# Ledger of designs, part 17: VHH binders against q0v8j4r314to507

Target 1, 194 residues: q0v8j4r314to507
Amino acid sequence: ASSLSFVLDTTGSMGEEINAAKIQARHIVEQRRGTPMEPTQYVLVPFHDPGFGPVFTTSDPDSFWQQLNEMHALGGGDEPEMCLSALELALLHTPPLSDIFVFTDASPKDAFLTNRVESLTQERRCRVTFLVTEDPSRAQGRARREVLSPLRFEPYEAVALASGGEVIFTEDQYIQDVAAIVGDSIADLVTLPL
Below, E stands for the ipSAE of ESMFold2; O stands for the ipSAE of OpenDDE; V2 stands for 0.75 times the mean of E and O plus 0.25 times the DockQ between their complexes.

## First folded at step 8 (VHH; framework vhh_7xy4_2)

Design f5 (at its last look DockQ between E and O 0.37; V2 from the best seeds 0.00; counts 0 for: pae O 8.0 > 2, grease 24.9 > 24.2)
Fold by OpenDDE, look of step 8:
Structure f5 (fold): chain B 194 residues (1-194), chain A 120 residues (1-120)
Amino acid sequence: as target 1 above (194 residues)
Amino acid sequence: QLQLVESGGGLVQPGGSLRLSCAASGFTFSYYGMAWVRQPHGKGLEYIATISWSGSRTYYADSVKGRFTISRDNAKNTLYLQMNSLKPEDTAMYYCATPRYFSGGWEDYKGQGTQVTVSS
């Protein structure tokens, strides 16, 4: 793979997801170091509410691990969050033909960026995979009187499909298993949809 | 400005057919799922059909499954609902809906609706 890129929701509900990302990153670094499959670039973009970024880029897997290891789930806000903005940053700083993995439990506040982000994925031939977890606390604890629309994640579907990636919905308890796809991923030429 | 404009409603006899349309504007239509909801007079809202952004996935309520078909034309920014084998129970105001962020949360934005009346 030419690059490994993570876009991470760092809100307080994302503890398990962040840990899953860390574990996968470690595995990838260890497994691919010194091989033809070693990434030449690592990209990390955090996002919160309302903030996103900065972009961290390095060719050194140890530096990447160090930066990732310092990330923790802190603070909180209600969904939606600035996911697509962070993804855009990741795309702009990720080499072509790379995999980008997004970890979040929230819909995008910046859904207006969907077209731009989709186009950018195609331009750079990057495959974007969303790992979306459900936050049980949002369903039970937050006085949201109204049921959130299941369609709120459709922007992720659009971006993923345009890139040849996918949106994977899972529960917090399974995120570690699901995140294994990161380690199994091989950067390849993305087939652009007509 | 976000707009959804439903059309195609009317009065039909039981067993008849109607085709509803929803013209969308003010947002990137092709990147959002869409739904049809209906509200009988004096009753609550019922989601009856949903379609993904690309149209590749569709979902139907049991009450309309096999009779109604949801589709979309992204080039025309239009959502459709083909309604066959209509029943008196299908009488309602019909709305198209799309997820939008308002007032600090996600909700489905709906148009003004089109009335469907099934009666002999």
Scores: ipSAE 0.013, ipTM 0.286, lowest interface PAE 8.0, mean pLDDT 87
Fold by ESMFold2, look of step 8:
Structure f5 (fold): chain B 194 residues (1-194), chain A 120 residues (1-120)
Amino acid sequence: as target 1 above (194 residues)
Amino acid sequence: QLQLVESGGGLVQPGGSLRLSCAASGFTFSYYGMAWVRQPHGKGLEYIATISWSGSRTYYADSVKGRFTISRDNAKNTLYLQMNSLKPEDTAMYYCATPRYFSGGWEDYKGQGTQVTVSS
């Protein structure tokens, strides 16, 4: 396992999450440069409504950093997005025994893929960690009488469980700090103020 | 096939307590989060309590915090809601809910509900 793999929500609300992915990538690359743990492959899969992908892969950390820096948030707000489709594509292009990091503020539009993605994480032996900038208990939508199910993030919990990873909920203003800490040590996560 | 069956509702006086149960079948209960949802007559749905698949995380609507407790027993495929210090405004049909996935999307599946009536 030697891939740094990112699945990145690029909707218009995701500026802080894109920056968090950049910070985590820089930390991992610098920490591991010249060691056996240095990533040999980098995978990036963006997603948004209505699409996802394409997958970007490279063996060059500078090319990966350049690709990530050229990304910008797209329109679409915080509506449900094609997260599981993007994750499936990332899993198909990520070497076995790798960690995959998912950055989003929205629940998945494509939750019907949950079981397939669970199986794929186990077949590929990849661990999936979600960084989610949303309060899962928030039930108030934008429209009058719109009720958001607090169960809308269960697909992410199911995939994380199946893969040995986790789902971390935090606020936009803290996600860059959380991403840095998760990148440093996943096995012994620290409790942060939220 | 998938079934959620609520029970334990009834008529109670203000300040009283009730314990609701939800029996689940037709799916792997321990894989999914669960919620309690209520609907007062002629009004919209309110999600009042949520519990993660393991039971380690719970969330409550402000209207019930400190009075209601959600819990689950994964060995018995059962979800519970302990309701204390009941008020007339808690009068509603109470449902348990879980996400159900299908080829075109997903939705929260709810049972048929159990009526809770709080009146003197």
Scores: ipSAE 0.110, ipTM 0.571, lowest interface PAE 6.3, mean pLDDT 79
ESMFold2 (binder alone), look of step 8: mean pLDDT 86; pTM 0.872

Design f6 (at its last look DockQ between E and O 0.07; V2 from the best seeds 0.00; counts 0 for: pae E 10.4 > 2, placed apart)
Fold by OpenDDE, look of step 8:
Structure f6 (fold): chain B 194 residues (1-194), chain A 120 residues (1-120)
Amino acid sequence: as target 1 above (194 residues)
Amino acid sequence: QLQLVESGGGLVQPGGSLRLSCAASGFTFSYYGMNWVRQPHGKGLEYIATISYRGSRTYYADSVKGRFTISRDNAKNTLYLQMNSLKPEDTAMYYCATIRYTGDTWEDYKGQGTQVTVSS
C-alpha cells in the first residue's frame, strides 16, 4: 500500500482495539519494510467525544509506531463519538488509493458528514474499512440503559461501500483476529459502486 | 421519495411459518443495511433482525434467533424475513426499517407494516 492510515477511537472502552491496531502496525512495518509494498506515508487520527484529531502524518514507520504506541484508551463517554470527523481528516491527509482502517465501538455523533465523507473517499479513491467492536442488534450500549438503534451504524455502511471497503462487526475478545485484515491489505484500484 | 412497503403478514397457527417481504424504493438500497422491527399491540418497538448492505452479515435478537432468517436481494431492492416456528409471542406489527440522510441529518424510516398474528 502507498499509505497506511488508522483512525482510532481512544475512549476508555477501546483498550483491546488500540492494542490490536498496535500489533497490526508492528506487523506491517516488519513485513513490508524494504519491499515494494512498504507504505510511503503513515496517518494516525484519534477521536473521542467531543474531540478528534490532531492528524499525525509521517513517512517514517518508526515515528508512526512511536506515536501509535503512546496512544491509550482513556476518558470519553458513551457513544456516539466523532468518528466521521476524524475519518475526514484522515482522508484529507492520506494519499490516493490507500487503505484507511477505523477502530471504534461507537456510532458516529457526526452522521451529518456521511455524504461529504463518501464523496471524499471517492475523490481520494481510498478504501475505508471499519472494525466495530459492537453488535448493532444490541439494544443497550455498554455503559448505558438507553435503547440504541441497530441503524446507528448505517453511516459506516454507506462510507465503506462508497470506498469499496466494508464494516466488520465483532467483539472485543475477537478484535485481534479480525484486525489481521489490516496486515493482509493490499493497495489496489478501488472499484466504486454506481 | 423513500418508500418501504412490507407484505406477507397474516394469521398462522403456532409452529407455523411466514415469509415477509419489504419493497424498498427512493434510495440506493444496496448502500445500506436493513432491519426488521416489530411492535406488539400496546408495547414498544423491538428490533429483531439486521442485515448488512451486502447481506454478508446478519444479527438477530435473542427472541428470534434460530427461528427467523433475514435476507435481501439487492437487485430487486427487497428485504426478506423468513419466520419459522412461530409463537403467540411473535404476534405484532412488523416493519422494515432503515435510516436516510434528509439533507442535514439522518432519520429513521419504516413502512406501514404488515400484521403477523400467531394464534391457535
Scores: ipSAE 0.014, ipTM 0.320, lowest interface PAE 8.2, mean pLDDT 87
Fold by ESMFold2, look of step 8:
Structure f6 (fold): chain B 194 residues (1-194), chain A 120 residues (1-120)
Amino acid sequence: as target 1 above (194 residues)
Amino acid sequence: QLQLVESGGGLVQPGGSLRLSCAASGFTFSYYGMNWVRQPHGKGLEYIATISYRGSRTYYADSVKGRFTISRDNAKNTLYLQMNSLKPEDTAMYYCATIRYTGDTWEDYKGQGTQVTVSS
C-alpha cells in the first residue's frame, strides 16, 4: 500500500551517502518484511550534474537492495545539482502515503521547481526527508571564485515542511548513523500520523 | 534567457544613503532566492546580503549588518538594496545574482553591475 523511494545524489563526492542509502534500505526492508507496513513498491531515482534518472522501480525488496548495492558514484560537479527534478520524477512514480528519502551533499540548481514539488508532495501525500552532508553556513565554494548563500538549502526546507518531513544536516562521517536513526523513527511514525 | 539589470548606483558622501534596484526577467523570479554581492576595484567578490524566494528570511554580512536592508517585490520582479550610513569602504561595483553563484556557471547571468562610490 506504500512505497520506499530514494532520490540519490550519485556525484563523485557521494560515496558515504550512497552507503547510507544502502544501510537505511536494508534496515527498512528487513524491519517491515511480513508486516502491514511492508512497502509494495520500491523507487530509485539517481541524480547528478547535469542529469537525473532514469527511474528504477520494483516490487521485490531483494531486487531493490541489489540495485542499490550496484550503484557507484559518478563523476561531475559537486554543486549545484538537479535534485528537485529527480524528486519530481520520484513523486510521479511513488504511490500515495509513501516515504521518500533524499541523499545529497549539494543545494539544488533547479530551485524554480520548488512550488511545483511542494504541491506534488501534498497531492501524493508523500513525506519527504532530506539527508544533507553539507554545512549550510559555508559561504566559500570549492572553487576560489565560488560564493555560496547560507540560504541555498531553503528549497529543501520548503519541500520538507510541505510534506511533513524534515531536512537533516550532518557531516559525511556521521551520515550512515543518521540514516539508520531516521529509518527507525519514520517506521515508528507510520502508525501515528503527523 | 535570464537577465538581471542593476541600477541606482552613484556618488554619495560618507553617511549618505542610496537605494539599488535589480530588474529581473527571463525566469520565474519568485522561485529564486536572491543575493547582492559587491566587488571593490581590484578585489574579489564579497557576499553582502541574501533574501529567500518568498522574502521571509534575510542574511547580511557582518560588514553591512544594521546599515543595509535587502528586500524584494515578486509582483514587479525586482530586488532592492537600501544602503544607509555609507562608508568609503562600501565603494564597489554592486551586482545582484541568484542564490547560487559560481565564477564559471552563473557569471553570464550577472548584469553589468552598478557603481557605488562613497567619497569623503
Scores: ipSAE 0.006, ipTM 0.298, lowest interface PAE 10.4, mean pLDDT 76
ESMFold2 (binder alone), look of step 8: mean pLDDT 82; pTM 0.839

## First folded at step 10 (VHH; framework vhh_7xy4_2)

Design g1 (at its last look DockQ between E and O 0.49; V2 from the best seeds 0.00; counts 0 for: pae E 3.2 > 2, unsure alone 64.6 < 65)
Fold by ESMFold2, look of step 10:
Structure g1 (fold): chain B 194 residues (1-194), chain A 120 residues (1-120)
Amino acid sequence: as target 1 above (194 residues)
Amino acid sequence: QLQLVESGGGLVQPGGSLRLSCAASGFTFSYYGMAWVRQPHGKGLEYIATIRYSGSRTYYSDSVKGRFTISRDNAKNTLYLQMNSLKPEDTAMYYCATPRYTGDTWEDYKGQGTQVTVSS
């Protein structure tokens, strides 16, 4: 792929997910440095409640690593989050035929963007993979008596399906291991699927 | 037009079994996750089982885990719930649900439901 692009939920509960993104990035950068498969661009878009962005782009893997290291979970918000807005911004700054990885523990507050983001993934020919540390069956939100549908992650499923990617649900304790495995698989790929 | 039609409910003794069906039409069934939701009389909705679009993953509430099995047949556009070891507390109206995007929001679309009554 020509870019390594991350969309990161920086809500305060996301410490393990941010670390997983760092591990995945390091594996890809170290494996590909100095080879024809080295990413030519790196994109990072944080999101949180109530905001998202700014986008960070660089062609320098060391600068990208430094930006990731400075990323800190800042707390705030309940479900849902502004994930699709951040993903749209990432897609606009990611070269075609790239992989985009999204790390979150929350369903999207901005699900009205689903069709637009689906179309953009097809137009840009980017594969989008979501790593989600929330149990879809969790029935209550953080607020009193809020009932959360287990189907609330369908916007992510729709975007992943349209792009040829996947939504991966895992527990916090395993996300770093899962991210390493996913990163190794992507590092072995030569092309995005049609 | 999007339709979900539940069937298979009825009166059953404690310890008995029932199999619920949900016939889906008017949308691409194989693209969407599905859930079973129940509502005991005078109480709120309880999501009890969920299945991904392909059937590859299932999730259950603690109240039914080990006793109920959700499944789907994407070729028949049908969702199922096998309910074993039924208890009086399982008495409720049972709905199948699928996410629906209206262009300005996502919501869970539910059918009319089928009544399950577990009683001596």
Scores: ipSAE 0.363, ipTM 0.737, lowest interface PAE 3.2, mean pLDDT 81
Fold by OpenDDE, look of step 10:
Structure g1 (fold): chain B 194 residues (1-194), chain A 120 residues (1-120)
Amino acid sequence: as target 1 above (194 residues)
Amino acid sequence: QLQLVESGGGLVQPGGSLRLSCAASGFTFSYYGMAWVRQPHGKGLEYIATIRYSGSRTYYSDSVKGRFTISRDNAKNTLYLQMNSLKPEDTAMYYCATPRYTGDTWEDYKGQGTQVTVSS
């Protein structure tokens, strides 16, 4: 049984990203519907400052869409966020050989989970793709009081690579286009080898 | 103890080239991304280049893109910065950096730096 899983940063800065996730989710669901790659389960895990979860699981794509559609950017603080904890939670509730999409603009607070999450991705044979709307090359461009390390995203890179996925950095204004491209690419990759 | 030792800086004419090196010790070098940071006199820090732990991906600031190349040799625990087509505005103290999480934010540990001066 395959699953489609979304891990979503729902902090206040994530308005465009959440919309992109919604569009992407709908697109993937529609593309896979009626095909051998149609998910039998859908998983949704939000994270926000300072918490993460709960897990939402359903076999009904309409219920999945409804729940996802109710998600909005609300509240929250500055980075980092509990992204890897949310991802771990998603992995624990996701059947093997599934795709997991992570949307965030923040580095992880819980970087200590990196090895555990890597192992879990391999155990579950889930492919994790991160869409990050923070470009490491632009670390100084944001009106932040402190210069943040562009290397703070290394945990995502490690997890993605371990899973056979990737980390895509982009700007919030382009997130919809990027998400669409990734969605199309994944949809074409029909068979994860058993 | 974690140590980063930068070298290779000096005085060079505009249009010239330099190659910086950073010798790393006291941590598993191959597990961490690395960066080059520079600080002009009287100015703030600027991240100019980043390389992933595996070397598979690099990032550059717009100010150095196309002129500078970051690379690493994990077997030698060494980070490099090839700087071509140097400009006077590239004059700065250059640091290599590795990430550390302090419990609330990410910051980088930096070496003592190496001075690069571009002047006619």
Scores: ipSAE 0.104, ipTM 0.575, lowest interface PAE 1.6, mean pLDDT 88
ESMFold2 (binder alone), look of step 10: mean pLDDT 80; pTM 0.814

Design g2 (at its last look DockQ between E and O 0.43; V2 from the best seeds 0.00; counts 0 for: pae E 5.9 > 2, grease 25.3 > 24.2)
Fold by ESMFold2, look of step 10:
Structure g2 (fold): chain B 194 residues (1-194), chain A 120 residues (1-120)
Amino acid sequence: as target 1 above (194 residues)
Amino acid sequence: QLQLVESGGGLVQPGGSLRLSCAASGFTFSYYGMAWVRQPHGKGLEYIATIYYRGSRTYYSDSVKGRFTISRDNAKNTLYLQMNSLKPEDTAMYYCATPRYTGDTWEDYKGQGTQVTVSS
């Protein structure tokens, strides 16, 4: 009944995020193979400005790998994006009691959805973990030179807390290693060094 | 009703220390990240220190890194800022801040502030 569900930011550098998602998927599939936690579904929801979706759902890991490999990076700045809309869509298509992983380099443009998404994670009993390739302390935006609150990622923290997951901030160059560690953590948290 | 009340400001000599406090009420303090924000007279806001809800992540601006320490006590609903090696350029109104959902957007709520003046 478990799913491997990814919500993936297409407005950043998709190459690093796609590789991190593939590495995490590989570790989770191999770690869970032959157990009750083995994924039976794979869900992928891209997001970008101004859009998000479509949802891709399959029970075939080869189809999932193909879909990930066919995704194209759009490039862009680190402006707010439609992350919570994509996450809501993923929650609606992910089996209950599953893990959802969100890969992004931006704070949410659609923060008005925070309460709705929190409620949905609890109703669906899904755990949401965010891997964020951004320095949360950066207060000056690259485009339009707007001042950015370092608390702008609190919507992600609120959703993670409500779901029993976490928010992890890292650099682009480290996201693949972090994704592997996070994948191991959901399998056996007691034995993983930090 | 959400309230953030800063205290502990005052006049201090260069090189001195002060400890600011922020008493929070009207919301579940342990669920939200907190920040210290300062505003010198007639100037813009500067976020100087941030601490997330579990207290395990902290961030500092370059202007205060190594001199200021942010901390929180979730049992007392209180945010702190220990300021050491104070300089005249640290003179400002200091606010604590927490994110607030206003029904249509996610914005920072700030208290009324406490004045810190570093002068001979």
Scores: ipSAE 0.136, ipTM 0.592, lowest interface PAE 5.9, mean pLDDT 77
Fold by OpenDDE, look of step 10:
Structure g2 (fold): chain B 194 residues (1-194), chain A 120 residues (1-120)
Amino acid sequence: as target 1 above (194 residues)
Amino acid sequence: QLQLVESGGGLVQPGGSLRLSCAASGFTFSYYGMAWVRQPHGKGLEYIATIYYRGSRTYYSDSVKGRFTISRDNAKNTLYLQMNSLKPEDTAMYYCATPRYTGDTWEDYKGQGTQVTVSS
């Protein structure tokens, strides 16, 4: 049994990213429907400063769409955020051999979970792909006055690598296109045993 | 105590090359990403190159991409920056940096720096 899981930053700056996630989810569901790759479960985990969760799980793609469509960017957008905690939660509720997509524009506040999350990805054999709408080569974040360390994203790289996934950095204006490309690529390359 | 000691700076002509080194101690070097940052006189800090602890991922600012190369030797606890095709605008104090989370945000610990001056 396979699952499709989404971990979504729902802070105020994530409007375009959330929309991209919605589009991507739709695309993946449509592509996999009626195929051996069709998810038997869908998982959705939001995180919002300072909290994360709850976990939403369903076997019904329509229910998944309904829940996802209700998600909107609200509140403050100051990084870092509880991304790895949300991802851990998603991993714990995701069946093995599943894809997990993470959407955020923030570094992790809970970087201490990195090794634990890496191990969990391997244990669950889940592939984690991060779509980050921040450029690590930039010295300054979108809304910040201070110079931020590019190294703050290292935990995502570690987790992605451990899982066989990747971290994709992009801009808000391109997130939809990037998400679509990634979705297509994953759908074409993944062969999961039943 | 965490220490970073930069070296290799100096005066060079435009088009020249320098290789900076950063000796790290007081922490497990191989478990931390590293970066090079620079600060021109009277200007703000600029991150120019980053390498993650596994050494497979690197990032460069547009200002140095294609000219500078960041690398590391974990066995020697040393970070390097090969700088080619240097320009006058590359004149700055150069620092190596390692990340620290303060509880609120990510910041980097930096060494004392090494001065690079590019002038004809």
Scores: ipSAE 0.269, ipTM 0.680, lowest interface PAE 1.4, mean pLDDT 88
ESMFold2 (binder alone), look of step 10: mean pLDDT 82; pTM 0.838

Design g3 (at its last look DockQ between E and O 0.56; V2 from the best seeds 0.00; counts 0 for: pae E 8.7 > 2, grease 25.8 > 24.2)
Fold by ESMFold2, look of step 10:
Structure g3 (fold): chain B 194 residues (1-194), chain A 120 residues (1-120)
Amino acid sequence: as target 1 above (194 residues)
Amino acid sequence: QLQLVESGGGLVQPGGSLRLSCAASGFTFSYYGMAWVRQPHGKGLEYIATISYRGSRTYYSDSVKGRFTISRDNAKNTLYLQMNSLKPEDTAMYYCATPYYTGDTWEDYKGQGTQVTVSS
């Protein structure tokens, strides 16, 4: 038995990410219904600036869907966000051999947790996949004089690779379609040795 | 103590080649992505190449794509930049960079740099 676990950025730009999580959840539940792969637990951990959590867990897919439907953006915050803290909390509440999906448009301000989270994904044998609505190669900030590091998303790549998952960069308008495709392909993915 | 030491710069004719090295110490090199950043005199910083922590992903700016190659040797804690078909526009101070936690954000730490000058 496995869990379906979501780590969701709840900043003011969350609309497309929340919709993508809803689509992926429905795809996974529909595909796995009545099979041994049907999730037995659902975990949801929101994050934002400056906080994260609380964790929400349920064994009822309808309660999980309801919680997602009631998710509301908490307004604009400072970017980057507390993504790795939320992911650590999700890992601690997710049963082993489960998939965790992270939805965000921001780099992590808690990147000092990277090695801790890598180790935790391997100890828990959980696969972590990030869906990121930002271009990591973009080196220009909001003003012409600001430089953005292309390394700002490296913590997500490190965690994904350690867990056997991946980081997928897409634009807001495509994330719903990408989330559906990722949900389908991850069901067939061979887990890498840890 | 975290240190990044660039070397291999110098004076080169147009069309020539150089290989830059960056020796890393004071942190676990294999856990972090790396970048080469350059600064022409009197201008801002330009990220020209990046490489993921295991070397599986690389990115290049359009100004150097096809001419420069970034690589790393995690056993030797060393980052490299092979620079071919050099142009006068490549004249700059070259730095290697790695992510670094500043207490508030994850920003890039850069070494002292090595000068590359492309001229006749």
Scores: ipSAE 0.007, ipTM 0.411, lowest interface PAE 8.7, mean pLDDT 77
Fold by OpenDDE, look of step 10:
Structure g3 (fold): chain B 194 residues (1-194), chain A 120 residues (1-120)
Amino acid sequence: as target 1 above (194 residues)
Amino acid sequence: QLQLVESGGGLVQPGGSLRLSCAASGFTFSYYGMAWVRQPHGKGLEYIATISYRGSRTYYSDSVKGRFTISRDNAKNTLYLQMNSLKPEDTAMYYCATPYYTGDTWEDYKGQGTQVTVSS
């Protein structure tokens, strides 16, 4: 049985990303419905400053959409965030051979979990795709008080690679289009290696 | 103890080339992304090139894109920066850097640096 899982940063800066996730989730659900790739389970795991969770699990795509639709960007937007903890939680509740999508604009506070999460992705045979609305190449151009290291996203790269997924960096204004492209690609190529 | 030692800097004419090296020790080099940062005199620190731990992904600032190439040899624990078509604006102290988390934000540990001067 396959699952569709979403890990969502719900901090205040994530308005466009959350909207993109909602659109993408709906699209994936619609595309897979009635096909051999239809998920038997849906998982949602939010994370915010400073916490993560809870896990929402359902076999009903309508319930999944309803829960996802109720998610909004709230609270502080200061990076880093507990992304890998949320992802670990998602992995623990996701059946093997499933797709997991992570939406965030922040680096991980819990980078120490990188190896554990990598191992877990392999154990669960889940493919993890990160959609990050922060471009490491732009670290100097943002009106941030402090220069942030482009390398802060390396844990996501490691996890994605271990899982056979990828990290996609984009801007807020393009997140919807990028999410759509990725969603389409995944929908067409649903075979994880045995 | 973590150590980064930069070398290869010097004086070069505009349009010239340099190759910087960074020797890493005191940590598992192949597990960490690496970066080159530079600091012009009287200016702030600038990230100019980044490479993932396996070398599969690279990032460049707009100021050096197309002219500089970052690479690494994990077997030798060495990071490289090939700099072509150098400009006077590239004059700076160049540092090799690796990430660490301070408990509040991500920062980079950097070496002592190597001076690059581009002048006619």
Scores: ipSAE 0.316, ipTM 0.673, lowest interface PAE 1.2, mean pLDDT 88
ESMFold2 (binder alone), look of step 10: mean pLDDT 84; pTM 0.854

